# Designs tried in a protein design chat: VHH binders against Hydroxyproline O-galactosyltransferase GALT6 (GALT6). Part 2

Target 1, 215 residues: Hydroxyproline O-galactosyltransferase GALT6 (GALT6), of Arabidopsis thaliana (Mouse-ear cress) (q9lv16r187to401)
Amino acid sequence: NIMELPCGLTLGSHITVVGKPRAAHSEKDPKISMLKEGDEAVKVSQFKLELQGLKAVEGEEPPRILHLNPRLKGDWSGKPVIEQNTCYRMQWGSAQRCEGWRSRDDEETVDGQVKCEKWARDDSITSKEEESSKAASWWLSRLIGRSKKVTVEWPFPFTVDKLFVLTLSAGLEGYHVSVDGKHVTSFPYRTGFTLEDATGLTINGDIDVHSVFAG
Key: E = the ipSAE of ESMFold2; O = the ipSAE of OpenDDE; V2 = 0.75 times the mean of E and O plus 0.25 times the DockQ between their complexes.

## First folded at step 1 (VHH)

Design g09 (framework vhh_7pa5_2)
Fold by ESMFold2-Fast, scan of step 1:
Structure g09 (fold): chain B 215 residues (1-215), chain A 122 residues (1-122)
Amino acid sequence: as target 1 above (215 residues)
Amino acid sequence: QVQLVESGGGMVQPGGSLRLSCAASGFTFSSYYMSWVRRAPGKGPEWVSTISSDSSYISYADSVKGRFTISRDNAKNTLYLQMNSLKPEDTALYYCAREGLWRDYSGYFDLWGQGTQVTVSS
């Protein structure tokens, strides 16, 4: 527990974390290592930032109101991702994954993978080079029957050995995460947890934490 | 589609024995670490035992060491818990649970059964 929040969070609260991700280490978790034939260890670089809530029963693990887990290396997809989830009584909820490039149709689920919430997505639209001519290219595209596909670029905000400033804020409908002044992701409030119940913040993993403060 | 179904619970006298079973379906059972977790009345969940995919690694909570034995049959997609020398404090709902394949889940579980009730009373 890096920071205690004795009265929990309130609407508009924000927490700033200044840190630097570490290079990948060899992960020897037996469960994970068996996923790679012939390879004893998986190279992993990941950290987690967790808001913890009030325990319902003595001796219980506190709820994880927000589990924010950037994975720079080692995710099963082979891509850098940020996974977000909740955990209550040793049971994980539905994971929300933010990965590189994605369509605005986040209703799509591929093999059980859940994409980031719509309002968490980058508002930028990019898939290829911009068109060279407005009138001519518009007419030509219509003539050849092309359909405009909207794709949102989601840049992974963390780099090994690069200092970052992460701000976690409590908005009206959920938590908002920005890195170096740019919105990265959001996580909707889930039933059973209130801001007042978020009584602690922990940060663990492949990260050098320089400072943590509330404001 | 994916599910775990427990059976074998019941009422038993102190010192008695019970054998729990968990039938897995909808996923590759032989690829996962499996665990038993219990929840006593008025208490949070307590991890009981874990077995690796090939049974080469097995661990138990201190409260059940020497009394309980976890095992699995990958050909039958079934997990077992043999409970001997049962005590009143073993009274709980017993859940079969699948461990997530990600190291950040801290041995916590991404799939649970419905639970089977074990009551140890005279």
Scores: ipSAE 0.264, ipTM 0.633, lowest interface PAE 3.2, mean pLDDT 77

Design g10 (framework vhh_7pa5_2)
Fold by ESMFold2-Fast, scan of step 1:
Structure g10 (fold): chain B 215 residues (1-215), chain A 120 residues (1-120)
Amino acid sequence: as target 1 above (215 residues)
Amino acid sequence: QVQLVESGGGMVQPGGSLRLSCAASGFTFSDYWMSWVRRAPGKGPEWVSTISGGGDYTSYADSVKGRFTISRDNAKNTLYLQMNSLKPEDTALYYCVRDLYEGSYDFEYWGQGTQVTVSS
């Protein structure tokens, strides 16, 4: 499914997708079935929501300004994930991933939250070795006016056969994705992939699309 | 060009430990997600673990979670896999792979791998 965006997107633009994920299908593509390569078909349920730009050369694939790929089943990690990326001439950029956590049998199910990184912009990744310097890092970032790395707690927002409302919005620093009114993830704008160049939206995969509208 | 050289494999008894290393050259190591993938005799490739370019994110296959630890030293262009509580089913040829993302399974093998054999 394709929706044209003839004037591109502007700051504050919203795209709303109403849909329902499909049950897993049998997938035999070796690139997708890494964990079961050479075996019977693996069960996969995933869909892709992509903002596409204009082709620089006729006959090439259009650039993917934003590739948003929820994987309900069949990810190589065995977990439900959402991957975000950019693609130009079939060359993928650095992937941003959000993964679900498994609760252990003897642990409280209180910590079944998925934590997703919002930004990598001006990001000093906090390691265990940097935990003691957290206050200093925060102060320095505030003083310089740097963008802050933010995590979002959410359960994996998609369920097979459950209707969802996904809103993709164009913020000051990047794209923001909400599902059923809850913020899920963000993706910073990348050099060479501008909002104004987003001339189309495509939705493909294991999904029944009910409606798509822009505002 | 791009080169990945795996080392640190060997023979070990069940319950033992090994530390694998992968020396990378020919690309900006810190810009790439890196993974360990293994191939057991007569089986296809099985993903083991992944680490982000900055080391802020790690992920593990259920079969190794709690026993294996992936890490990297970007100053030394080296990826590591610490393997504890090894089991006979961990016997495989272990590969260091650079993440070439297109559906998460598009790993390119650059090296010959390092053999891990767990037997009594």
Scores: ipSAE 0.000, ipTM 0.229, lowest interface PAE 10.3, mean pLDDT 72

Design g11 (framework vhh_7pa5_2)
Fold by ESMFold2-Fast, scan of step 1:
Structure g11 (fold): chain B 215 residues (1-215), chain A 124 residues (1-124)
Amino acid sequence: as target 1 above (215 residues)
Amino acid sequence: QVQLVESGGGMVQPGGSLRLSCAASGFTFSTYAMSWVRRAPGKGPEWVSTIYSDSSTTSYADSVKGRFTISRDNAKNTLYLQMNSLKPEDTALYYCAKDQYTDFWETGYYFDYWGQGTQVTVSS
């Protein structure tokens, strides 16, 4: 479950993961599925890839220098997202969520959201207010026997049952993630950890891992 | 230390309105999703509403949808719940809750901090 990186990472280092996401499963953890409304169990498909440091004390959790968490289905927003964060001594840092490109380039990052260079905005993308308006219109259309599909169309890099090649590389300013040769997201280095501290890699969740290479 | 302090509760007649507030401190409020949860007399907690950190996404329990509006002011570290068309069944102690959505194994509705609550009573 752990791939060792005995000397840590250096500038220009890369890790390649070849895998395939699994179809959504019924989530049985009551904490995760608590407060769910509706008739069926919560369906989830997500995995995590974590760079870990050495733990200082036996029984302590190792630092998670990079927590990379693609969520294909089951995110509270109802959208496919990639969430990134750092965890030290069970204290999570500010989450960075990759949810696609915003219409305004000058929009400030709120809640640590990161622009994804390969998540192009489509004409079908709507704001929350526009989604609410469309939902109201959808109720009226449904009553007269015509419904409108409201969706947000942008390229999420992972697909259930499709093999992918993910490359995690150590750049000058942070980690860079590419999928199938296309840059997806970056995670800036955070204080307290050097690349040499990244001595382990773990991969868990709704994924079939075929190969992992470090270089 | 994380602290959440609710206010704005009171007594109203059916059809009335109230606005609840929650003052947050001890964490970076602007980076966390926030929720309102209520506990009616003799019942367990019921989730009421959630708002994303940048207000882009909100969700509501079916029992309050169309009547309640959740909002936030990140500059003031304050969460709000505007309650309209109140019904006797809305009588409850209302809690402000900080969400935990960061860890893969803890993804979903996990409230790691709660306030003391503010009482709402709807009676004629």
Scores: ipSAE 0.006, ipTM 0.235, lowest interface PAE 9.4, mean pLDDT 71

Design g12 (framework vhh_7pa5_2)
Fold by ESMFold2-Fast, scan of step 1:
Structure g12 (fold): chain B 215 residues (1-215), chain A 121 residues (1-121)
Amino acid sequence: as target 1 above (215 residues)
Amino acid sequence: QVQLVESGGGMVQPGGSLRLSCAASGFTFSRYDMSWVRRAPGKGPEWVSTISSGGEYTSYADSVKGRFTISRDNAKNTLYLQMNSLKPEDTALYYCARVDSYWDTGHFDPWGQGTQVTVSS
């Protein structure tokens, strides 16, 4: 599944995806299968949404301006995870990881609910992602009062065979992802990956896509 | 040239401790989740532990939970595995591996040569 965005995205743009995650399959990739415990095959259920840029040269892989990868099953942590990243010419940037449970030392809330919001800065301007994540958590905590230092549940928004409505919005400082009207995660804009460059959307993996539209 | 070099293995008695190190070069270490994987004689590879790129999240195989601790120093491009309360069943060649977030390449990328851990009386 490919959707063209011929003029790219602008502030306030949104993309809506209506879909349903598929049940886990037995993974045959040798690298992934090594995560198995005992003799059981690794079962995975994951999909990806990617905002793509234009190729500079024919035959080149398109830039992945936003790689959004929900993993319902099969992540190394054993937990449902959403991983976000960028990729240019097979060079992956700094991964941002969002898990169902958060650590005691680094939690933040919005409207009294714990949100999985971690921000990574541009690869060209920060080599210390831990510092960037902590800085983002710090200033966000100033907006909402205080960070909580307890382990709390972040509800993973996807369920096998359950229809969802995902909205990807272009905000002032980054992309915002909502599922069924509830904010789930954010991803800050990175140097070299601007809104105007986002000319395509692809959706792949363990998902039945029902509708995709831009507004 | 991606390179991973494991060290710190050796021989210990049951109940002993060892600390493994993995020196990474040829790639931006701080961008990748990293794992320890082991292979016992005559058996296939078994995943042991993974740590996220920033060190915020860790996970362990059930067989090592409570005994092993994975950690990393991104300034030194080094991954560690602290192994306590070692058992004969922990005897294996231990490898570090880069966890690729590439959809197309799977979870693990280049493995090192490994470091041998032997637990016996």
Scores: ipSAE 0.215, ipTM 0.586, lowest interface PAE 4.3, mean pLDDT 76

Design g13 (framework vhh_6fv0_2)
Fold by ESMFold2-Fast, scan of step 1:
Structure g13 (fold): chain B 215 residues (1-215), chain A 121 residues (1-121)
Amino acid sequence: as target 1 above (215 residues)
Amino acid sequence: QVQLQESGGGLVQPGGSLRLSCAASGFTFSSYYMYWVRQAPEKGLEWVSTINTGGGSTYYKDSVKGRFTVSRDNAKNTLYLQMNSLKPEDAAQYYCAKDYWGDEYYGMDVRGQGTQVTVSS
């Protein structure tokens, strides 16, 4: 359903969603259930949480300022993933994917582990060119800090029929998502929209939503 | 109206190469992730490859990795699949697909007739 955010979001705002993912189902729509193994339809369990902005023109879809899409089952890769993106004027941006892990033997196995990015204070020189910089510049950067995406590893945070608490927070450089008190992923703000533009929240898919509130 | 038209299939010997094309129209091609999927006789559709909007990120089914290369030309609204070192197991009808986000679920939109790839001596 749609939840209105009439004043949009501000720095430090947070939205909390309490819900429970549903068991996988066989999707009947060919566009959704087209990937098959033999004669069996692919089983799907996924949901979407989207921050929406105002429509530019009557009849257009509202912009999706943040599209957050956990896929417990049914991703084209066969792994549990969380995909994040934006959609402005029917134009999808570059997706950020948190992907399931391969086994240590490079053989594909599903163990629920996910590799994901977060924005964190940058305390180090990362480029090869920057590694040639003077130590003084490196220490100053470390002291002041900078936002930088880093990779974090965690078990996939959603489980069928298990209640979760998801918090979406508006930070200085982007949105931060935590599940059950643990940071999961971050999504940097993209050009063209401010936090005040996020006037709606919608949640759809294989989820039983228990509560949604903003603060 | 969304249209996807595949071409470039044919008969090739094991170890041979083919380049498939997908001509897209009726939507803003550069705004969508694109996919290659295939279907062998008596089998279901199987994902083969994914390419992001700009072409900078590509993904492959394990069994084709290192042999297949997906690419796109957004100026021409065309998706490509370069297939090298073809194996008998690669014989299938090949389709291109675009992202589909329905009201509740993510999926793939396959529209065309596909292009047949046969691998035999």
Scores: ipSAE 0.400, ipTM 0.703, lowest interface PAE 2.7, mean pLDDT 77

Design g14 (framework vhh_6fv0_2)
Fold by ESMFold2-Fast, scan of step 1:
Order: structure tokens, then sequence, then C-alpha cells
Structure g14 (fold): chain B 215 residues (1-215), chain A 121 residues (1-121)
């Protein structure tokens, strides 16, 4: 599926996607990191939502101003992940792999990327020692320069065969993604990838798209 | 911490051979398929070869089939690439990787600094 955005996006623009993720398919790509000896295929379920710019020349791939890639199954980590990135002339930028903005204690990377917590719960430690030491660990993390990640309570928002409503909104500092009315992740604007350049939207992968609205 | 360290590159004449090595640490090497990728000057990263976790299955880019052989020694946590009949087109920085850009956007979170292969007379 493709949707035109003739005048691009402006601050406060919203795109709503209603869809349903498909069950995993068999993938036997030699590039998959999770292939093990004796495996005929790895089960994969993922889809891509991409804001695209205009091509500089015919035959070229359009720039991907925002690549949003939920991976329900098949990520090398073995966990559900949302990965976000940009791409220009087949050169991918640095991937962002977690939910929301950075923790207040995180440092930005040299290219303006933000480390953030995974919105899937990536720490299952529920010990009372861990819980009771959270307050003490904050100031220690500040002193050392590495934040102790707080366990995120937001579950991975996509489930196979479950209808979802995803809203992508253009905020002051970046794109914001909500699913079923709850904020799940954000992607800071990057140099060279501006809102007014986002003239197309594509959705591909293991997904049944029911409707797409712009407003 | 996942670490990968490549070695074995160098200067070779067309038709020559080189053997690359990759020493892995920080993960259970025998649980993962491993990859060789390369980047020529002013080109994107290009997949070259894959080897399954136990070494029984190997895959190659069409242009290197019959010339390159990937292998691994799980007891030593080491990955190898034997390169024969090298062509000028094979000149590149070679990296081993545990994570590949299969999703188009994963980048190179688990690769080493690489080893340079130059093919020149």
Amino acid sequence: as target 1 above (215 residues)
Amino acid sequence: QVQLQESGGGLVQPGGSLRLSCAASGFTFSDYAMYWVRQAPEKGLEWVSTISSGGSYTYYKDSVKGRFTVSRDNAKNTLYLQMNSLKPEDAAQYYCARELDYWESSGFDYRGQGTQVTVSS
C-alpha cells in the first residue's frame, strides 16, 4: 500500500493506520542471524511503515524519512522490538531500537540519537532488592554516568491477528507513535529529513492494512 | 559484551589468495550463524557469505561462489574466510558480523573494526 501526501507533513499532522499483524511466515534468508544448524527456516513476523521523500533521479529508491519496523517475531534478540531509522541512497543511519525518548539520565549519541528503554519488558527481575534499591541507584547512576534502566511496564503493542490503531504524529522535536491511544515510541527529527519532504507513506510486510487516514 | 576481531587482510595481486579470521567473544559462538560482509570505497555494505551455527550449511554471494570458502571452529570461537582467485572487485574492508542488515535497517551492532583487502598489481 501507498498513500500520497502531496504537500508533505506539518507540525501537528497525524496519520492513522488501522491494521492487523499476520502470523509468522517461514524465512530461509542466509542473512538471518537466528538461523541455526538443522533449521530449514526461521519464523518471522514484521511490518514496515515508512514516510518517503521524492527521488532525486528516476530509478532511485526514494529516501526513507522515517522507517518504522515492528518485529513481532524473528529479531536477532529473540524479543519483540520496534526498530526505527532513516535511509538515503541505500545508506542507513543509526538504528533506534527502543520505546520513547531517552531516560533523563541518558546521553545523546554524536548523530543526535537517543538511548531509550525497550517498550517490551526487557528486564524480568522482580526481586525486592531491585525494587528497594531504585531510589539509591538513581544518584549512583548520575555519578557514574550510566543510568540504571527502569523496567518499562508498557507491553509490546502488537499481537498477531489483533486489530490495532496506530497514530503517527508530527511533534515539535520528532515523530510520536501511539497504538490504541497509548504512546509507545518517538523518533527525533534528523538533519536532512524534514517534515515537508515526507510526500509518501508506504506500509509493507506481515500486515493486513484495513484503512489509512491523514489529518 | 559482544566483540568481533577480524585479521588476515593485506595486499595481493589479481588471482592471489588471502585467509581472513574473526575471533569472537562475549556470546555463545556455537549458537549463532555468522556472516562476512564487505564495504568497498564509496559503496554500501555488501553481504558476502553466511555459515550456519554448526558449520554444515554455507551460503555465498553469486560473484564469489567457487572462489571463497567460509568455515568456523566453534571450539576456538573463530570464523574464517578463504579467498582464492581474488579480483580487483573484491578489494574492500571485510567485517565479520553476528547481526546483519536483514531488516534493511539493523545496521552493524555486532561487527568488528574490519580488515582491509587490497587487490593491485
Scores: ipSAE 0.027, ipTM 0.378, lowest interface PAE 5.6, mean pLDDT 74

Design g15 (framework vhh_6fv0_2; at its last look DockQ between E and O 0.01; V2 from the best seeds 0.00; counts 0 for: pae E 12.4 > 2, placed apart)
Fold by ESMFold2-Fast, scan of step 1:
Structure g15 (fold): chain B 215 residues (1-215), chain A 119 residues (1-119)
Amino acid sequence: as target 1 above (215 residues)
Amino acid sequence: QVQLQESGGGLVQPGGSLRLSCAASGFTFSNYWMYWVRQAPEKGLEWVSTISGSGDSTYYKDSVKGRFTVSRDNAKNTLYLQMNSLKPEDAAQYYCATGYDFEGEWDYRGQGTQVTVSS
């Protein structure tokens, strides 16, 4: 699936995707499946939704202004995650990872929430040099896994074979992703790209896409 | 510009140890999840280990769990992979990487460092 956005996006633009995640398939490619020893395959279910820009040089892949990648099964962490990133000229940017427990209507969830890493990463970056000056607080933060602690909590919003409505919105500070009317994650605008640069949308992976709207 | 430079590989006997290093520059290293990936002669690239930007979360390929330890020193912009109890199956060119497309290829920039395990 590809949708053209010939004039790019503007503030307040939204894209709506209606679809269903597919059941996990057996994946043998180790670069995709992160194969376990003794196994020839692992179960993988993931899809990606990407905003693309125009190529600067023929023969390179289009810039991926937003790479939104829900991984229901098969992530190297063993958990359901949503990874967000940018890729330009074969260079991935800083990945933002949102982790959640499994969300299923037919199962009681007793597992705790795993928070999105987006804002937690901001709290652990080297630009906070003055916090590093407080050695005891710095080491305590590292010891207790600060990367999972400070973000808004949501259960993982996708379930195999359950229809979802995903809305991607262009806000003042970044892209906002909602699923079934609930905010899931945001991706701040990154240096080097404007909304007008987003000239295409692609959807790929373990998903049955029912409809896509731009507005 | 992003630069990644691997080092520390070499020839080792089965059961031996090596420590790989990856010197990073040109980006805010502490903000990036980092990966170790490898390529053996008859295989494609395969993931080995991941570490979060803060260093608080680490993950490993099942076949290396308990033998390999990934770590990072954000003050020095350096990523490490401590490899113990090396097996012939671990022989490969090792790369550090900054990202990947789950359906595509790894983003690795250096020439890698060769690990040979031979008795």
Scores: ipSAE 0.604, ipTM 0.821, lowest interface PAE 1.6, mean pLDDT 78
Fold by OpenDDE, look of step 2:
Structure g15 (fold): chain B 215 residues (1-215), chain A 119 residues (1-119)
Amino acid sequence: as target 1 above (215 residues)
Amino acid sequence: QVQLQESGGGLVQPGGSLRLSCAASGFTFSNYWMYWVRQAPEKGLEWVSTISGSGDSTYYKDSVKGRFTVSRDNAKNTLYLQMNSLKPEDAAQYYCATGYDFEGEWDYRGQGTQVTVSS
């Protein structure tokens, strides 16, 4: 583990990760997708941020108090997703999946925040070139004084080879994740864990981690 | 526990070369940007070079560009700094580090290795 949190987390605690997702690579035995008949490999780009209870019982795997898994490529849906879950004694809870749709207002919120924010579902893995063109078109549309409510559709919060700033915050009812200053998802606390149990942070997968801060 | 251990420093003449190594443990080395930083006497800690986890991105301080090369062997959990054409102004304690923040601080750094450049 890159970061030990010997005192765990408390209300208001935050972890900030600066990182860059890696390009997709071929996996012959994908864990998050099913190989289609005839396919030898699936392209995958994903990373995992986990809060772990390192003070767990000797001989048992530390519980994964929070499992945050952005999947840029390789999810079975074929779309970018953010999956969150918990694992206790090798038992996973119910996964929360953010797939680009905003959670309904009538759904349970976490500290008044929706569980999932909306992002643009462009099926097109926008190459670096397409993102630059969209950004340019957005700026052009702003310059052209047309008062049309440009519903700025925010893209998926993670882009290959682009630095991001992820902030994980501990609220009253759950964890909140922001990327580049924008709220992305919130995940309610699983019963049985306390914030103080989160004594370890791990980051793995297709990511280059620039820095990690805990406060 | 994160551990970083530098080696390879020494005394060289101007124009000489050194290769620094940094052995890393206690974390998934291949997932992290690594940094070389140095501190000369009576000077502050300064950034020298960085390399992405995959090794596909490298950056250098302007004063060392063309002379220094950062590399890594993720299978060996080792960071390298090839230093060529060394100058007296390169003399410093060199550290490998990880977790550079925008405030110029690093989460972890080793004990350092001394580089001396003298005629």
Scores: ipSAE 0.118, ipTM 0.554, lowest interface PAE 1.6, mean pLDDT 86
Fold by ESMFold2, look of step 2:
Structure g15 (fold): chain B 215 residues (1-215), chain A 119 residues (1-119)
Amino acid sequence: as target 1 above (215 residues)
Amino acid sequence: QVQLQESGGGLVQPGGSLRLSCAASGFTFSNYWMYWVRQAPEKGLEWVSTISGSGDSTYYKDSVKGRFTVSRDNAKNTLYLQMNSLKPEDAAQYYCATGYDFEGEWDYRGQGTQVTVSS
């Protein structure tokens, strides 16, 4: 669950994780959601991948230069999400949260990549995704005759019991996360850290890690 | 550096209204979901409301639905919570937050603003 990165990361380095998410478990002390009144537990499936650096202060945990947290089930929103953040001197920065909507075209990119890619959402009433899907389906059905739905949907990148290959790469402007060869998120570097500071990697949670290697 | 500063709390009668504000700086406000949380004596930190980065999606704790409205003004880097029909159980120190980690700690940096409900 721990890999040492003796020289840290450099531009163009990558880490590959082969793993399989586990089914949700009943959690009596959920950290990513609040128990409803009267409930004893909530079902949770999540894991974290963290890059760690050198300790900033004696007695504190090492900085978490990157905290990558896919939440398959149990997030307070009731939907699968991916959160990313940093933690320095026991203080978290502002979370980057990907909900399945592609980042807007007018947002800054990271090495030309959007911060959040689109994936298929379970909520059928979401106006933004449904509006986009309806627009594409509507004009295509008029073009090809009978009403047919033509939609290209990508699932949430992690599926319980399905093996995945995650690649974390270090670009010029930030980290890039791909799963099974498809870009999913990018996370800009935060001030106060260099790539060479990232000397450790941990993976924990509802995941069976099959292999981890650095290139 | 991320800074969050809450304001707009005060003393109101039951059934009254307050509007809380949270001024944000040190990050691109529109890129991040924002949260309202609260803490009362004898209780732990309690989630109240959430709003997406664009403001298109909002979520509420069941006990405040229909009474509280979360909103944001991304041009002013400001988060709001309109609280109507206030009840004694709503009395708490209110904080805005940008998120929390795997361990469930909310990422809040302000001092909060006190809401007191009594005559």
Scores: ipSAE 0.000, ipTM 0.243, lowest interface PAE 12.4, mean pLDDT 76
ESMFold2 (binder alone), look of step 2: mean pLDDT 84; pTM 0.845

Design g16 (framework vhh_6fv0_2)
Fold by ESMFold2-Fast, scan of step 1:
Structure g16 (fold): chain B 215 residues (1-215), chain A 123 residues (1-123)
Amino acid sequence: as target 1 above (215 residues)
Amino acid sequence: QVQLQESGGGLVQPGGSLRLSCAASGFTFDDYDMYWVRQAPEKGLEWVSTISWSGGTTYYKDSVKGRFTVSRDNAKNTLYLQMNSLKPEDAAQYYCAKDIEGYYDSWGYFDYRGQGTQVTVSS
């Protein structure tokens, strides 16, 4: 699936994807089978949602301004994960991973937990309500040096054959991903990958896409 | 240019311990998850352990859980694997690795560029 965004994205824009993850398929790719002893094939279920930029040259792969890759089954860790990254000319940046586990203690208990990093807040460092002083300067130094990411524990948001509503929103400092109205992960904007350059959206993999719309 | 150099292997008796090190250069070490993988003569490449970029999350192959501990020192660009209670089945060439550059589906793709370090377990 391809959706064009001819004017790119602006602050406050959102893209909504309605779909269902597909059941795992048998994958015999040696790359995946290297992860587990004795496996002749592994079961894999994953999909990708990517914001694309404009190509520099014809025949080149378009820049991936945001690569969002939920892996329900088949990740090397054996756990469900969501991986996020950027890519320009086949050069990947630093991957950001939300990693989790599935609880099997009881059939009635929570069947999955995910540890995800998110922005602690989407606030400007410069506040008109703050006074400029040495105390404020010290506080600003701490704020600038402080990671805005916090770890949250959430059930992995995707389940095979379960309809989901994913919203990707363009915030002040990065993208925010919610599934079924619940925040899942955030991805900070990166130099060279501006949201105004996001001229396309692609969705591929083990997913049945029902609808995609921007607002 | 990415460089990974393993050390610390050797011959040890069953039940013994070894600490492997991996010196990394040519990339921003603290931006990448790192991996330990191994290869024995009769087996293909086998994933052993992973540590997140921050060191906050670790994962282990079931057969090494409770015996191996992965850690990293981001200030020194060094990855470690502490191996306790070694078994004959742990004998292998050990490599450190990161994700392969240029792949958009990088799970199962390891960039292990060193010669590795040999671990032998024998009385």
Scores: ipSAE 0.006, ipTM 0.231, lowest interface PAE 9.9, mean pLDDT 72

